VH-VL binders against Chromophore lyase CpcT/CpeT (cpcT). Designs and how they scored, part 2

Target 1, 201 residues: Chromophore lyase CpcT/CpeT (cpcT), of Paulinella chromatophora (Freshwater filose amoeba) (b1x536)
Amino acid sequence: MSASLSQLVHQLSARFNNQQQAFDNPPLYAHIVVNCRPLVHLLPGSLLIEQSYAMDPLKPYRIRVLRAQTRDEKLIIFSYSLSDEQKYWGSVYEPERMLKIEEKDLQAIEGCNYIVRKKNSNFIGEVEPGCRCLVDRKGVTTYIVSKFELTNKGEMRTLDRGHNPVTHEQLWGSLGGVFEFNRTTDFSKEIPYDWIEEWKK

## First folded at step 1 (VH-VL)

Design a09 (framework fv_axatilimab)
Fold by ESMFold2-Fast, scan of step 1:
Structure a09 (fold): chain C 201 residues (1-201), chain A 124 residues (1-124), chain B 107 residues (1-107)
Amino acid sequence: as target 1 above (201 residues)
Amino acid sequence: EVTLKESGPALVKPTQTLTLTCTFSGFSLSTSGMGVGWIRQPPGKALEWLANIDWDDDKYYNPSLKNRLTISKDTSKNQVVLTMTNMDPVDTATYYCARIPYGSGSYYDAFDIWGQGTMVTVSS
Amino acid sequence: DIQMTQSPSSLSASVGDRVTITCLASQGISNYLAWYQQKPGKAPKLLIYAASSLQSGVPSRFSGSGSGTDYTLTISSLQPEDFATYYCQQYDSYPYTFGGGTKVEIK
């Protein structure tokens, strides 16, 4: 299981871009950059994730801390919000700012954890069941359906949709389907050997 | 609407190779996270899983039957094919294909939509 | 391989009865368990996945519970259309394995 956890964190630790997809289909797919970078000073598996429009990469529309762990022989990515998100906007590009994030800044987001399974060298994750991952968007509360797939070829596929908590009707998200990302920068070299040793215990 | 339908011979002789085709609509195996599996059920007996194939052409086989089974897909035709060599009367069963929504995460790896099944009788 | 043991193999019940069917795994399966209903001459229909999640379109009288190795399917008030054979299936690891089935018969 330690090998699977290490592989998951290595495959997540990158800058991803859907540039080709967006250029091929501009009406259906926005051009998005996803940065997922190790928070080497925090507990093993801790990553800062920033999701931004490519035209405005220092102002993420979503910023979270993720923590990949094994729980009861399963791979889980725990989701945390930052108490002051704007303070850390764009910090994924500036390690000195990113490394000022402390445990006390993290607030667990119940219902928004990813359940992950390993499939050969690939990982497939989705937000835990129960329709409890609540997101406020323009004054409307929705629950999110979020899925991802990571490959060992530097690809990531994602699907994010927001649903009405009462009627379950989709209120936002892609009608065109899965976003297709490619790794452009490798942050996996920043993963501390101490994390790898801890995961082998 | 998602549908799957099995097709193949109703009668095979001992030692012959069985070929079954699953034709489906309402989803594609070019879609990341989709898969199709084969399950069989001898008359009056329990269900037995045979093989799975997914969007990425990863193949999984029941180890008790692995040397006899081959699963393949033709994504352009929306078809999954199962072959089983050296048929024996004990292989007489209804054979089902079913969708497995892998891309919905491991919690959803159940067979959510099944074909009607095709009965295969093995006798001399 | 993970062995799935269902009990009972058959039961007789009347309309309105509460029916419980159990499924025991030979090792922990982390709630990766599905329940299927099969009527004579028909394909199985998914009722419950992830041990306790009700499949869309399935009546609320069906519920699943359990964890680790021990799982239960409950029908709170049996209806005429519920007379069928029920199967559990683990999808924690390959090979996927099914229980032996529980036939629910009219009393």
Scores: ipSAE 0.000, ipTM 0.480, lowest interface PAE 14.2, mean pLDDT 86

Design a10 (framework fv_axatilimab)
Fold by ESMFold2-Fast, scan of step 1:
Structure a10 (fold): chain C 201 residues (1-201), chain A 122 residues (1-122), chain B 107 residues (1-107)
Amino acid sequence: as target 1 above (201 residues)
Amino acid sequence: EVTLKESGPALVKPTQTLTLTCTFSGFSLSTSGMGVGWIRQPPGKALEWLANIDWDDDKYYNPSLKNRLTISKDTSKNQVVLTMTNMDPVDTATYYCARTLYSYGYEAFDIWGQGTMVTVSS
Amino acid sequence: DIQMTQSPSSLSASVGDRVTITCLASQGISNYLAWYQQKPGKAPKLLIYAASSLQSGVPSRFSGSGSGTDYTLTISSLQPEDFATYYCQQYDSYPYTFGGGTKVEIK
């Protein structure tokens, strides 16, 4: 599993955008930028993720800390919120600000962890079952269904949907297609050697 | 209603190439998450997975047979084609195509074709 | 490759019996396991996916359980139409692999 964990974190560590998909299909796909960058000063597998509209990249609509780990021979990405999210908006572009994030700023989000598996050189992840990843969107509480696939060729595919917690009816998100992202910046070189050594234990 | 049906030769000689076609209805390989796989079963033996192709044209092959297998799709015709080179008597089997959905827990093969028997002999 | 070991290879049971079939993976497969029923001369039919989720249209007497490396298919109150061979399959990693099958004979 240590080789798979290392590969997962390397493939996640990038800036992705769906520019080509959005420009080819403007009514169906918003132009999104996803930045996922190692928090090298925190525990191994810690990543800052910012998701933003390309027109407003410094004001993410979602900011989280992720921590990829092996638990009971499963690859899991734990999800954490930041106690002061706005303070760190856009910090994924500014390493000095990103390095000010401390362990005490992180709060685990139950129900929003990803269970990840490896298929050939690709990773497929999905938010844990139970319909417990609750998000307030535009004043309405929904649970998120979130899925991703990462390839070793710098591609990422995602699907995000929000559902009514009582009726399970889809209230927002993709009705037909996955979002198709391509890596534009590689942050995997920032992964510390001590993380790789720790994962071998 | 979802249906899949295999077609191809019933008899193949050793060293020849086998081409099988899966024709399906009730779903599209342009739909996100959809895929089609090929599975074979020698007489009296277990099932063996051969290859998958998905909505995104990603192709996956059983590594024990990868150098012999090619999978492709024609979305406009609702067809998936499997080609296997250098056939041998041990490749005698019933060949199935089946649908899969690439989603947590749903990647099982939920709808199968009836299967087509391929005998490799001189 | 992940090896799937299925036991028993065959069993005989009477109508109304509770039947349990076991599937052991050579490594953890995170519940990415399916169970199929195959009747003589027919294609396999999906019964269970994600180790414990019943496929729509499948009778409730079929159930799946287990985690990690150890999984079971249970048929409560066996019926005559349940004569078949049952296969488990992991879809955690490529190549996908199947168990050797369990033949259920009703007698």
Scores: ipSAE 0.000, ipTM 0.481, lowest interface PAE 14.3, mean pLDDT 86

Design a11 (framework fv_axatilimab)
Fold by ESMFold2-Fast, scan of step 1:
Formats: C-alpha cells, structure tokens, sequence
Structure a11 (fold): chain C 201 residues (1-201), chain A 125 residues (1-125), chain B 107 residues (1-107)
C-alpha cells in the first residue's frame, strides 16, 4: 500500500489544465488551471493546491492544503483551509511565499477529506460520505460532491457539484460532464527523498 | 446485436446454493466502461438489484444480501456468474442479467440498457 | 439506502391521454435516475436515463424531467402498446434502488 501512496502523490504533483476541452467547447467548459505542488517543509504528503481560471492564474477561486496519507490500509487525502487564503494566492508560482505556510495556518475541514481507491494504474478519489463538506460561495452555503480520476498518462478528470444541505438539490457544478485535464508541468521531482523513505516503512 | 441470456436451475431446495450464468454477445468485459449486473423480481413484486461486476473486476453487492452473494466473470467466455447461498422460498423470483450502459469510471454509476429475458427460479421442497 | 417512492401505484387511462408518473428519492440523486417499461411476462426496457435523456429507439411521446429528489415520467399521448408497469431506478449510489412500480392500464 506504501507504494500506492507514493504513486498517488507523484501523480498529484503537477500543473494541469483543460485547454483542449475548453477550446473544443468554450460555452460549456471554462479554461481552468490546477496547480498541486509539494510543501516540502511540512509532513509527508502535504501539497498546496490552487484552482484558477487560466485568464487570472494568480487569483485562485479555490486554494487548499492537501495531505495524502495511509490510514487503516486506506488512501486518504486530508483537506485543510488556510487561515488567510488571500495572503497565499499565487504562491504556488513563488516557492519563497509557498514555503512560509506553517502548520498553525492549517484548519482541518471536517467532511472534506477524499477517500482514494486504486484501480489498476489509476486513482479514483471521492469526498467522504455524510454530505458535510460545506462551502460558502457567493453568499450561499452548499455541500460539495467532488470526485477525481488520475491516470498514469498524466491525465486528470474531475467532477465537482454543490448541493443544498437541506433539500440535496444540485445548485452548481458540472452539468455538462466531467472536466478533463492534462499535466503540463511535473512537480513530482520536488518530492523529498525523506518522504519516500518514510512511506516505505 | 447485443444480447444477454440467463441460465441455471429452475428449481432449488431450501438451504441449497443457486448458481446462475449470464452469457452475452455484442460487447466484451475487457472493454473499459463495460459491466454486467444482476436484478431479480419476485412474482408480482418490484425489481431488486443484487450485484454488479465491471471490466476491472470490481464487484458491488446489495448490502442486505452481501454475505450470500458472489459475482465473477470469465472474459474469454463472455460470461458472468452469480452464486447465492442458503436459498429460501422468499428468494423465488425471475433473475435477470443486464448490461451496464453509460458506465463512467469516475462516476462509478450506470443505467441498465440491455436486459436478458430472465430465468425463473422457484425455491421449494 | 436511498428509498424510491413512486406514485401512483396504478392508474387507468384512455388512449390519447397524458399520463404522469412521479418518483421521489429520500435524498438528492443528481439526475442519476432511469425509467424502465415492463410488459407482462417480459424483461424491463430502458426508456430514459440521466433523468431526461431518451434512449435510442424509444418513441418521443416519452419524456423525463425533474431534479434533486423529485422526478417525473410523462407519456404525452398514451397508445395501446403502452400498457405496462413503469419503474424508476436511482444509480447515484450503491445499493441501486428501484421504485415500487406504476401499473398503467388502458381501459
């Protein structure tokens, strides 16, 4: 299972975009850039993730810290918010700012962890059950349903939806289908040797 | 073009194990996104989902029956087999196999687009 | 488990009538809902998937609508061959669950 954790973190450590999908159907798919980069100074599996419109890459619409770990023979990606998100906007492009993130800046987001399963060479992740991953966007509180697939060919597919916490009706998200991303930059070489050694234990 | 057909015993005694085979043509369980499910229907009652198996050999079972059900596939023969242990008269039903159409690995879900004709299984002493 | 409640359990209608069948889910199912038609002694046939997508070869008088927890199958002008029992099914999560069925009788 430790080998699977290493593979997962390597496949996540990249810059992805959906340029081809957005070009082929601009009315349905926005052009999105996803940067997921190792926070080498924090615990093994810690990654800064920024999701941005390609037209405004330094102002992410979502910024989180992720921490991939093995718990009870299961792959889990723990989700954390930053106490001052705006302070770190665009820091994924600026290592000096990114490396100033400290453990004390992280707040665990109950209900927003991903449960990950391996399917051949691919990883399938889903937000944990319970409808507890709450986000406030544009004055409306929703819980999110979020799923991803990572392939060993540098592809990532995502499905994100927001639902009413009481009625469960879908209020926003992927109505036109899954978003399809391709890796454009590889951050996996930044993964510290110490992380790899710890994962072997 | 696509067909599925169920086969197995018509009569089973209480406590025995039921084995049903679904033989299909026009698609392969080696193809990404393909899967087969089993559904049953007691006489005059509603449909009840039992189990699914997909191209990657991932298996899903109805939790109320999970300890009694085993699903397996033989991709080279285009067959899916369902085994159900400890049969009881309440398990008397028509058993169907069906193709999981529109299956997407990311969503993990699919409607059943092509069904077999069904095979009636009576559980009686 | 997600409970699927269909109404009515049965109805009688004349040829040419508009028929509406409702399916209520105990929680949101994100449009992962299918409708099946089953004629006496036959296997079910898929009519609608993804709540509103018409299956190839199904007559256009059949349509599906709804979102969240509330879904509807409509037959705009009932024909004699539409005598059947209709079932909804959610495929948003395992275990898959079916509604109790609606028997449509043509007088």
Amino acid sequence: as target 1 above (201 residues)
Amino acid sequence: EVTLKESGPALVKPTQTLTLTCTFSGFSLSTSGMGVGWIRQPPGKALEWLANIDWDDDKYYNPSLKNRLTISKDTSKNQVVLTMTNMDPVDTATYYCARMGYYDILTGYSAFDIWGQGTMVTVSS
Amino acid sequence: DIQMTQSPSSLSASVGDRVTITCLASQGISNYLAWYQQKPGKAPKLLIYAASSLQSGVPSRFSGSGSGTDYTLTISSLQPEDFATYYCQQYDSYPYTFGGGTKVEIK
Scores: ipSAE 0.014, ipTM 0.516, lowest interface PAE 7.2, mean pLDDT 87

Design a12 (framework fv_axatilimab)
Fold by ESMFold2-Fast, scan of step 1:
Structure a12 (fold): chain C 201 residues (1-201), chain A 121 residues (1-121), chain B 107 residues (1-107)
Amino acid sequence: as target 1 above (201 residues)
Amino acid sequence: EVTLKESGPALVKPTQTLTLTCTFSGFSLSTSGMGVGWIRQPPGKALEWLANIDWDDDKYYNPSLKNRLTISKDTSKNQVVLTMTNMDPVDTATYYCARSYWSGYDAFDIWGQGTMVTVSS
Amino acid sequence: DIQMTQSPSSLSASVGDRVTITCLASQGISNYLAWYQQKPGKAPKLLIYAASSLQSGVPSRFSGSGSGTDYTLTISSLQPEDFATYYCQQYDSYPYTFGGGTKVEIK
């Protein structure tokens, strides 16, 4: 299980960009940058994730802390919000600011954790069951359905949708299919040796 | 629009090998997240999954039939082929190919019309 | 293999009725469950995936619920076009397995 956990965190630790997809079909796909960078000072598997429009990369539309762990013989990525999100906007580009994030700044987002399965060298993650990952969008509350795939070739695919909590009808999200990202920067080299050793125990 | 269509023989003799081709349009098996599966349904009975093949050439087979089944794809032709050896009258069924895509979470979101295969002497 | 037990095998109902169909898995399947509708002579149509997510284009009267081993498909107000056979399918692990089907017949 430790080898799979290590591989998952290495494949997540990158800056991803869907530039080719966005330029091929701008009406269907916004140009997005996803930064997922190790928080080396926190517990093993801790990552800062920022999702931004490429034209405004220092003002993410979504910022979270993720923590990849093994629980009950499953790979799980726990999701956390930051108590002061704006304080850390763009910090994924500035390690000195990013490394000031503390455990006390993190608030677990129950219902928004990813359950991850391994498929050959790839990982497929899906938000946990129960329809509890609630998000307010344009004054309406929806639950998120989210899936991602990571490959060992530097590729990431994502699918995000919001559903009505009562009727379960899709209200927003990916109608054009999956977003297709390619790794542009490798942050996996920042993963501490201490994390790898802990995962072997 | 996405379409899938099965083709193959309508009648097969016992002990022969069945070859079915699924030809599709509106998507490519080079696209990440795409897969095609084969499902069969004997007359008046439930659905039975046979095999899957994905964009990365991963192949999965029903263990009850694994030694009789081979699935392959030709991405350039938009085709998936299933072969089943040593056909028996109990294999008489409608055979479907269907797309498996992330929007369906590995569920089959678009199905072909099906092709009826009768195994009889 | 994961066994999917679907009940009832058939039911009779009238237009406007609330219809429920259950699907029991022999082990936990983590909501990796789909529901399909099949009309005579036609291919199955996906209604629900991930136990509760409504497929695009499917009417809101269809809903799915459940967790672990116990799942339900509900049709809140049956319409004439809903008389069909319904199947559940687990995709938690290979081999993928289907329930035996539930035929919804006019009363």
Scores: ipSAE 0.006, ipTM 0.530, lowest interface PAE 11.8, mean pLDDT 87

Design a13 (framework fv_axatilimab)
Fold by ESMFold2-Fast, scan of step 1:
Structure a13 (fold): chain C 201 residues (1-201), chain A 123 residues (1-123), chain B 107 residues (1-107)
Amino acid sequence: as target 1 above (201 residues)
Amino acid sequence: EVTLKESGPALVKPTQTLTLTCTFSGFSLSTSGMGVGWIRQPPGKALEWLANIDWDDDKYYNPSLKNRLTISKDTSKNQVVLTMTNMDPVDTATYYCARIRDYGDFPGAFDIWGQGTMVTVSS
Amino acid sequence: DIQMTQSPSSLSASVGDRVTITCLASQGISNYLAWYQQKPGKAPKLLIYAASSLQSGVPSRFSGSGSGTDYTLTISSLQPEDFATYYCQQYDSYPYTFGGGTKVEIK
């Protein structure tokens, strides 16, 4: 296996925000915080991700477990929901609570996996095709179109849009285009030396 | 205004190497998100993608032709060069270069095309 | 490789007609689909990108729709300058692949 999987997990393991973008363009971009922190007690590549409004950081509007792996020579980030999401709200800020998450709490979300390509030092990921990544938002079911780009300079760009499953009309998401995030905290140092490696010494 | 123009030989003999140059203006391949691709079209047939190069010098090739193709850029001259080895009569086609813009929201489409250059492969 | 199947391969239409062209991908392409117009002897021109976004300068009678594997180009009221060959192209994954083309001919 290549160093690319380790590189991807290290670059994802961070706290990101779009403070500069949001303050420059408040009507078009909400101020969002994305925390992606390694779950080192679970299978290699496991990360807790919380996405929240900066004004309400302990109550994420989305919480998931991600697991980055190599399948058929491709990088894939598998998406999992938690059986009791509210129990773990804000746990990304509290390692003692975060480390209580167990494998049995994870439920795979098959249509919501990311297929990732390495482009030089950057990673580009998109939710798998098929319009099957279903997300309920305020009682309305949508499928998501999601793309991200990670740079080796601590930048992340994302595009998230939700569409009507029948009409394909965009129902929510960015009106101003791509969200531009910057890394503010580095969680990659919490990753054990041999966690993602094929062998242990 | 953005323009691209292909140049190269109109006639190539079988087994020879084809070299095509795309010269462009109105944008730079030093600009993040910019790229140039090559596409060909045999007479009366569909379009076939050959290769891409982007601002980071990242190169992509059609796997069916990868062993024959080389793409390179000279950002100071605003040129992209495609080389194709071991030409065969079935490679007779109009060859186009085109710009790719990738701004995250709307990546990868060929938004501005050159006029095309006809390459005939015959003995 | 992702195979792109266009239908029909050709159609005959009159000025003022509503024309629809379909493009089917062999796997999901997440709206990374472009539509091009090509007139005889000319280079292709981009009409639609990201499945439904109209390229600047393209008349509003052109529209794109669809998601997943099924995509459609619609010309709401065909004009004389619209008689051409149309191609779809996926740019979801390498290699980029084009459909076989749809020739729109005068009836």
Scores: ipSAE 0.000, ipTM 0.482, lowest interface PAE 12.8, mean pLDDT 85

Design a14 (framework fv_axatilimab)
Fold by ESMFold2-Fast, scan of step 1:
Structure a14 (fold): chain C 201 residues (1-201), chain A 124 residues (1-124), chain B 107 residues (1-107)
Amino acid sequence: as target 1 above (201 residues)
Amino acid sequence: EVTLKESGPALVKPTQTLTLTCTFSGFSLSTSGMGVGWIRQPPGKALEWLANIDWDDDKYYNPSLKNRLTISKDTSKNQVVLTMTNMDPVDTATYYCARELGYSSSWYGAFDIWGQGTMVTVSS
Amino acid sequence: DIQMTQSPSSLSASVGDRVTITCLASQGISNYLAWYQQKPGKAPKLLIYAASSLQSGVPSRFSGSGSGTDYTLTISSLQPEDFATYYCQQYDSYPYTFGGGTKVEIK
């Protein structure tokens, strides 16, 4: 499993962009940038993720800390919120600010962890079952259905949909299907050797 | 009730292409977490997984057969189609389609409801 | 590819007997294992998924256990309708692979 964990973190550690998809069909796909960058000073597998509209990249609509680990023989990406998230907006572009994030700033988000499977050279992650990953959008609480696929060719596919917690009706999300991202910057070079050695233990 | 049924030719000559159709009811491949796979079983032998397609059009193939296999879906017809090129007598088997359990139960991979199977014989 | 080895390849047992079938994976599969029952001339039927979760409608005499590389299907009290071949299947990684099967014959 240590080799699979290392591969997962390497494939996550990138800046992704769906520019081609957004330009081919603007009504269905917003132009999104996803930055996922190692937090080298924290526990192995810790990543800062920012999701932003490409036209406003320093003001993410979502910012989280992820921590990829093995738990009970499963690959899991634990999801954390930041207690003062606006302080860290755009910090993926400024390592000095990013490296000020401390363990005490992290709050685990119940129900929003990803269970990940390695399928050949690809990784498929889905938010844990139970409809418990709650998010507020414009004053309405929804639960998220979220899936991603990562390839060793620098591709990422995602699907995010929000559902009514009572009726399970889809209230928001993609109308045209999955978002298709391509890696534009490789942050995997920043993964510390110490993390790789720890994962071999 | 959920049902799946395979259809296709019973006899195929060596080098020809096999096309099998799985027609299903009681669920939709537009539903998140749903998938359909193809599995075959030569007479008196074990089961062999061939290919999967799921709700978001992700396609997975057995690497030993990848260059011969194509899987596709038509959600409006509730059908999944498998195509296999360059048929050989060793490909003689019963071919099954089956529904794959989604993330809410088995995290994909387990097949909960199977079609009856269709026997394909490859000979001259 | 992950290789699945089942033992025994066949066994004979009497009604009421406890039957145990084992499945060994060539590497850890994190409990992503299913068990199927196949009667002669019929399609397989799912019995157990996630190594130990009983599929709806399956009799409670069937149970699954194990972890890592070693998994077991147990039939606590064999019934006449349990005459069948049983297969394990890993779904930890592609390609999904099945064991060679265990034929259970009632004496």
Scores: ipSAE 0.006, ipTM 0.500, lowest interface PAE 11.3, mean pLDDT 87

Design a15 (framework fv_axatilimab)
Fold by ESMFold2-Fast, scan of step 1:
Structure a15 (fold): chain C 201 residues (1-201), chain A 119 residues (1-119), chain B 107 residues (1-107)
Amino acid sequence: as target 1 above (201 residues)
Amino acid sequence: EVTLKESGPALVKPTQTLTLTCTFSGFSLSTSGMGVGWIRQPPGKALEWLANIDWDDDKYYNPSLKNRLTISKDTSKNQVVLTMTNMDPVDTATYYCARGFSYDAFDIWGQGTMVTVSS
Amino acid sequence: DIQMTQSPSSLSASVGDRVTITCLASQGISNYLAWYQQKPGKAPKLLIYAASSLQSGVPSRFSGSGSGTDYTLTISSLQPEDFATYYCQQYDSYPYTFGGGTKVEIK
């Protein structure tokens, strides 16, 4: 299990870009950048994730802290919001600012954790059951059904669907809504040795 | 609009090889996360999953069919082909192809093609 | 392989009735469960995925619930077009497996 946790965190620790997909399909896919970078001063497995339009990379449309852990012999990525999100916008590009994030700034988002399983060298994660991962999209509250796949070749695929919390009707996310990301920068070298040692205990 | 359609012989003799083709439109198997599976249903019985193929050419087979199955894709033609060897009357069923994202449910199904195995 | 046990195998109901169908997995499937509706002579249609998420275009009278090994499909007020056979399916691991089906027929 500790080897799989380490592999998961290494594969997540990167900057991802869907440039090729966006160029091939401009009407269907926005050009998105996903930065997922170790928060080396926090508990092992802590990552800052920023999702941004490529044209506006310092103003993420979503910013979260993730924490990958093993619980009940399962790989889980816990999701946290920041109490002052705007204060940390773009900090994934500025390590000194990113490292000012403290545990007290984190608020657990119940229902938005990912359950992760391993498929050969790939990881497949899906948001936890219960329809409780609430996301405000353009002023409309939806619960999200989110799925990702990470490969050992630096690829990441994501599929997001949004549903009405009352009727459970799918409100957004198309049948062809899989985003295809490729790793452009490797942040895994920033993973502290003490995290790796802790995971072996 | 996403559509899938099965084609192949309606009648197969025992011991022969069955070849079924799934032709689809509205999506591509070159798109990451996309996959196509084959499911069959004997008359009056439950659904049985046979095989899946993903955009990256990963192939998965139902182990109960003991290496009788081969699945392949032709991305340029938007086709997935299933081959099943040594057909037996018990293999008489309606065969469906369906779209499923990698490790997801089947969201769009073909109409099905009935295959009868008899001498 | 994960065994999917679906109950009942058939039930008789009237328009307006609340219908509940149960699906039990032989091991935990982390809500990787789908429900399909199949009408005579037709292909199955996806109703619910991820145990509780309603597929686009499916009426809100259909709902899914459950976790771990125990899952249910509920039709809150049965309509004439809902008389069909319903199947659950796990997609937690290969091989994918289906339940035995539940035929909902006119009382």
Scores: ipSAE 0.006, ipTM 0.543, lowest interface PAE 11.3, mean pLDDT 86

Design a16 (framework fv_axatilimab)
Fold by ESMFold2-Fast, scan of step 1:
Structure a16 (fold): chain C 201 residues (1-201), chain A 126 residues (1-126), chain B 107 residues (1-107)
Amino acid sequence: as target 1 above (201 residues)
Amino acid sequence: EVTLKESGPALVKPTQTLTLTCTFSGFSLSTSGMGVGWIRQPPGKALEWLANIDWDDDKYYNPSLKNRLTISKDTSKNQVVLTMTNMDPVDTATYYCARTPEYYDYVWGSYAFDIWGQGTMVTVSS
Amino acid sequence: DIQMTQSPSSLSASVGDRVTITCLASQGISNYLAWYQQKPGKAPKLLIYAASSLQSGVPSRFSGSGSGTDYTLTISSLQPEDFATYYCQQYDSYPYTFGGGTKVEIK
């Protein structure tokens, strides 16, 4: 049974923001929007994720393709970069542009896959061990520590930090704790029936 | 050597609150991946999971008993405490605490109970 | 909740016999399954985790297999110390649930 995989993809398929956290805690938390939307024309579990500042939602500071799968009896979210990221900036708001993303545009990012477990109806994911998820931020190469927790109540908590590959010192990311997101738009209804059928195999 | 030992009252009256303490040695709940759970077994019956607490203070409860159960830890004393309110004769059982380690080579293997305490028998009777 | 059904509830066997115990989950549990041995008056002892991984110190005559909803514990050549009750447990999701147990008795 793939019930956990289906639940994970349904719970991820949303637009989230941390507006309440940002409002309650100025200036500690930036107001961020996360869009995670099914790429219905690609392999089952494929999602476009854009993370942007709410003040500039069409210029994401991070854009990726994710693909949730069960592999070796584990829930894994595979991470892919786009060969031309700027071409697809803001496409999460424009379905016709999302349909132009092809498999050939995707490049697997070794070391940046999320290992996901289900705990008490929540999904907890973290980037695979090994300090191999390399991200170039403002001209500095770091490895990323990235974690999320997703609840069945439309909540998501995230932690993203970049560390020096040699010294392991944190060079960027949250010093104030986890970001707390709430679902504002539900994209789970866009999940194709053929994905659900494939997951039953 | 890893050991766990349960302690608490042998007899509890109906409606009272049960408090059980698990004292352990050979590991710390400050260690990433470590957890401790409580399991009970009524005489002649199957095992029933009650609650878990992890190194990061995440707490999990059996939903059928959730409003009656509280689990907490004192890392400095190497203790985990379970309280259960409104005891009833059907709660008569041997209560066990057990460790849940995270296995380095298998991310999801950590939730098996690898080392168990000897158990403590709790009888609920007037 | 995930229901765990063990069969048989009891069996009689002789030393040297191959013993097979099955555990059926009401939904897929992705091999997050453990097997425990319990002797009268004693705490359970972990034998197998992740459906097929043998716990250190457990004799090699014990083995686990299966996937999805269907899992099996096998004792290849039963020894006198193996007469006990065996339980399966899923840890795919909370609440953790145990099977009803299988009592292995002397024939």
Scores: ipSAE 0.000, ipTM 0.451, lowest interface PAE 16.1, mean pLDDT 85

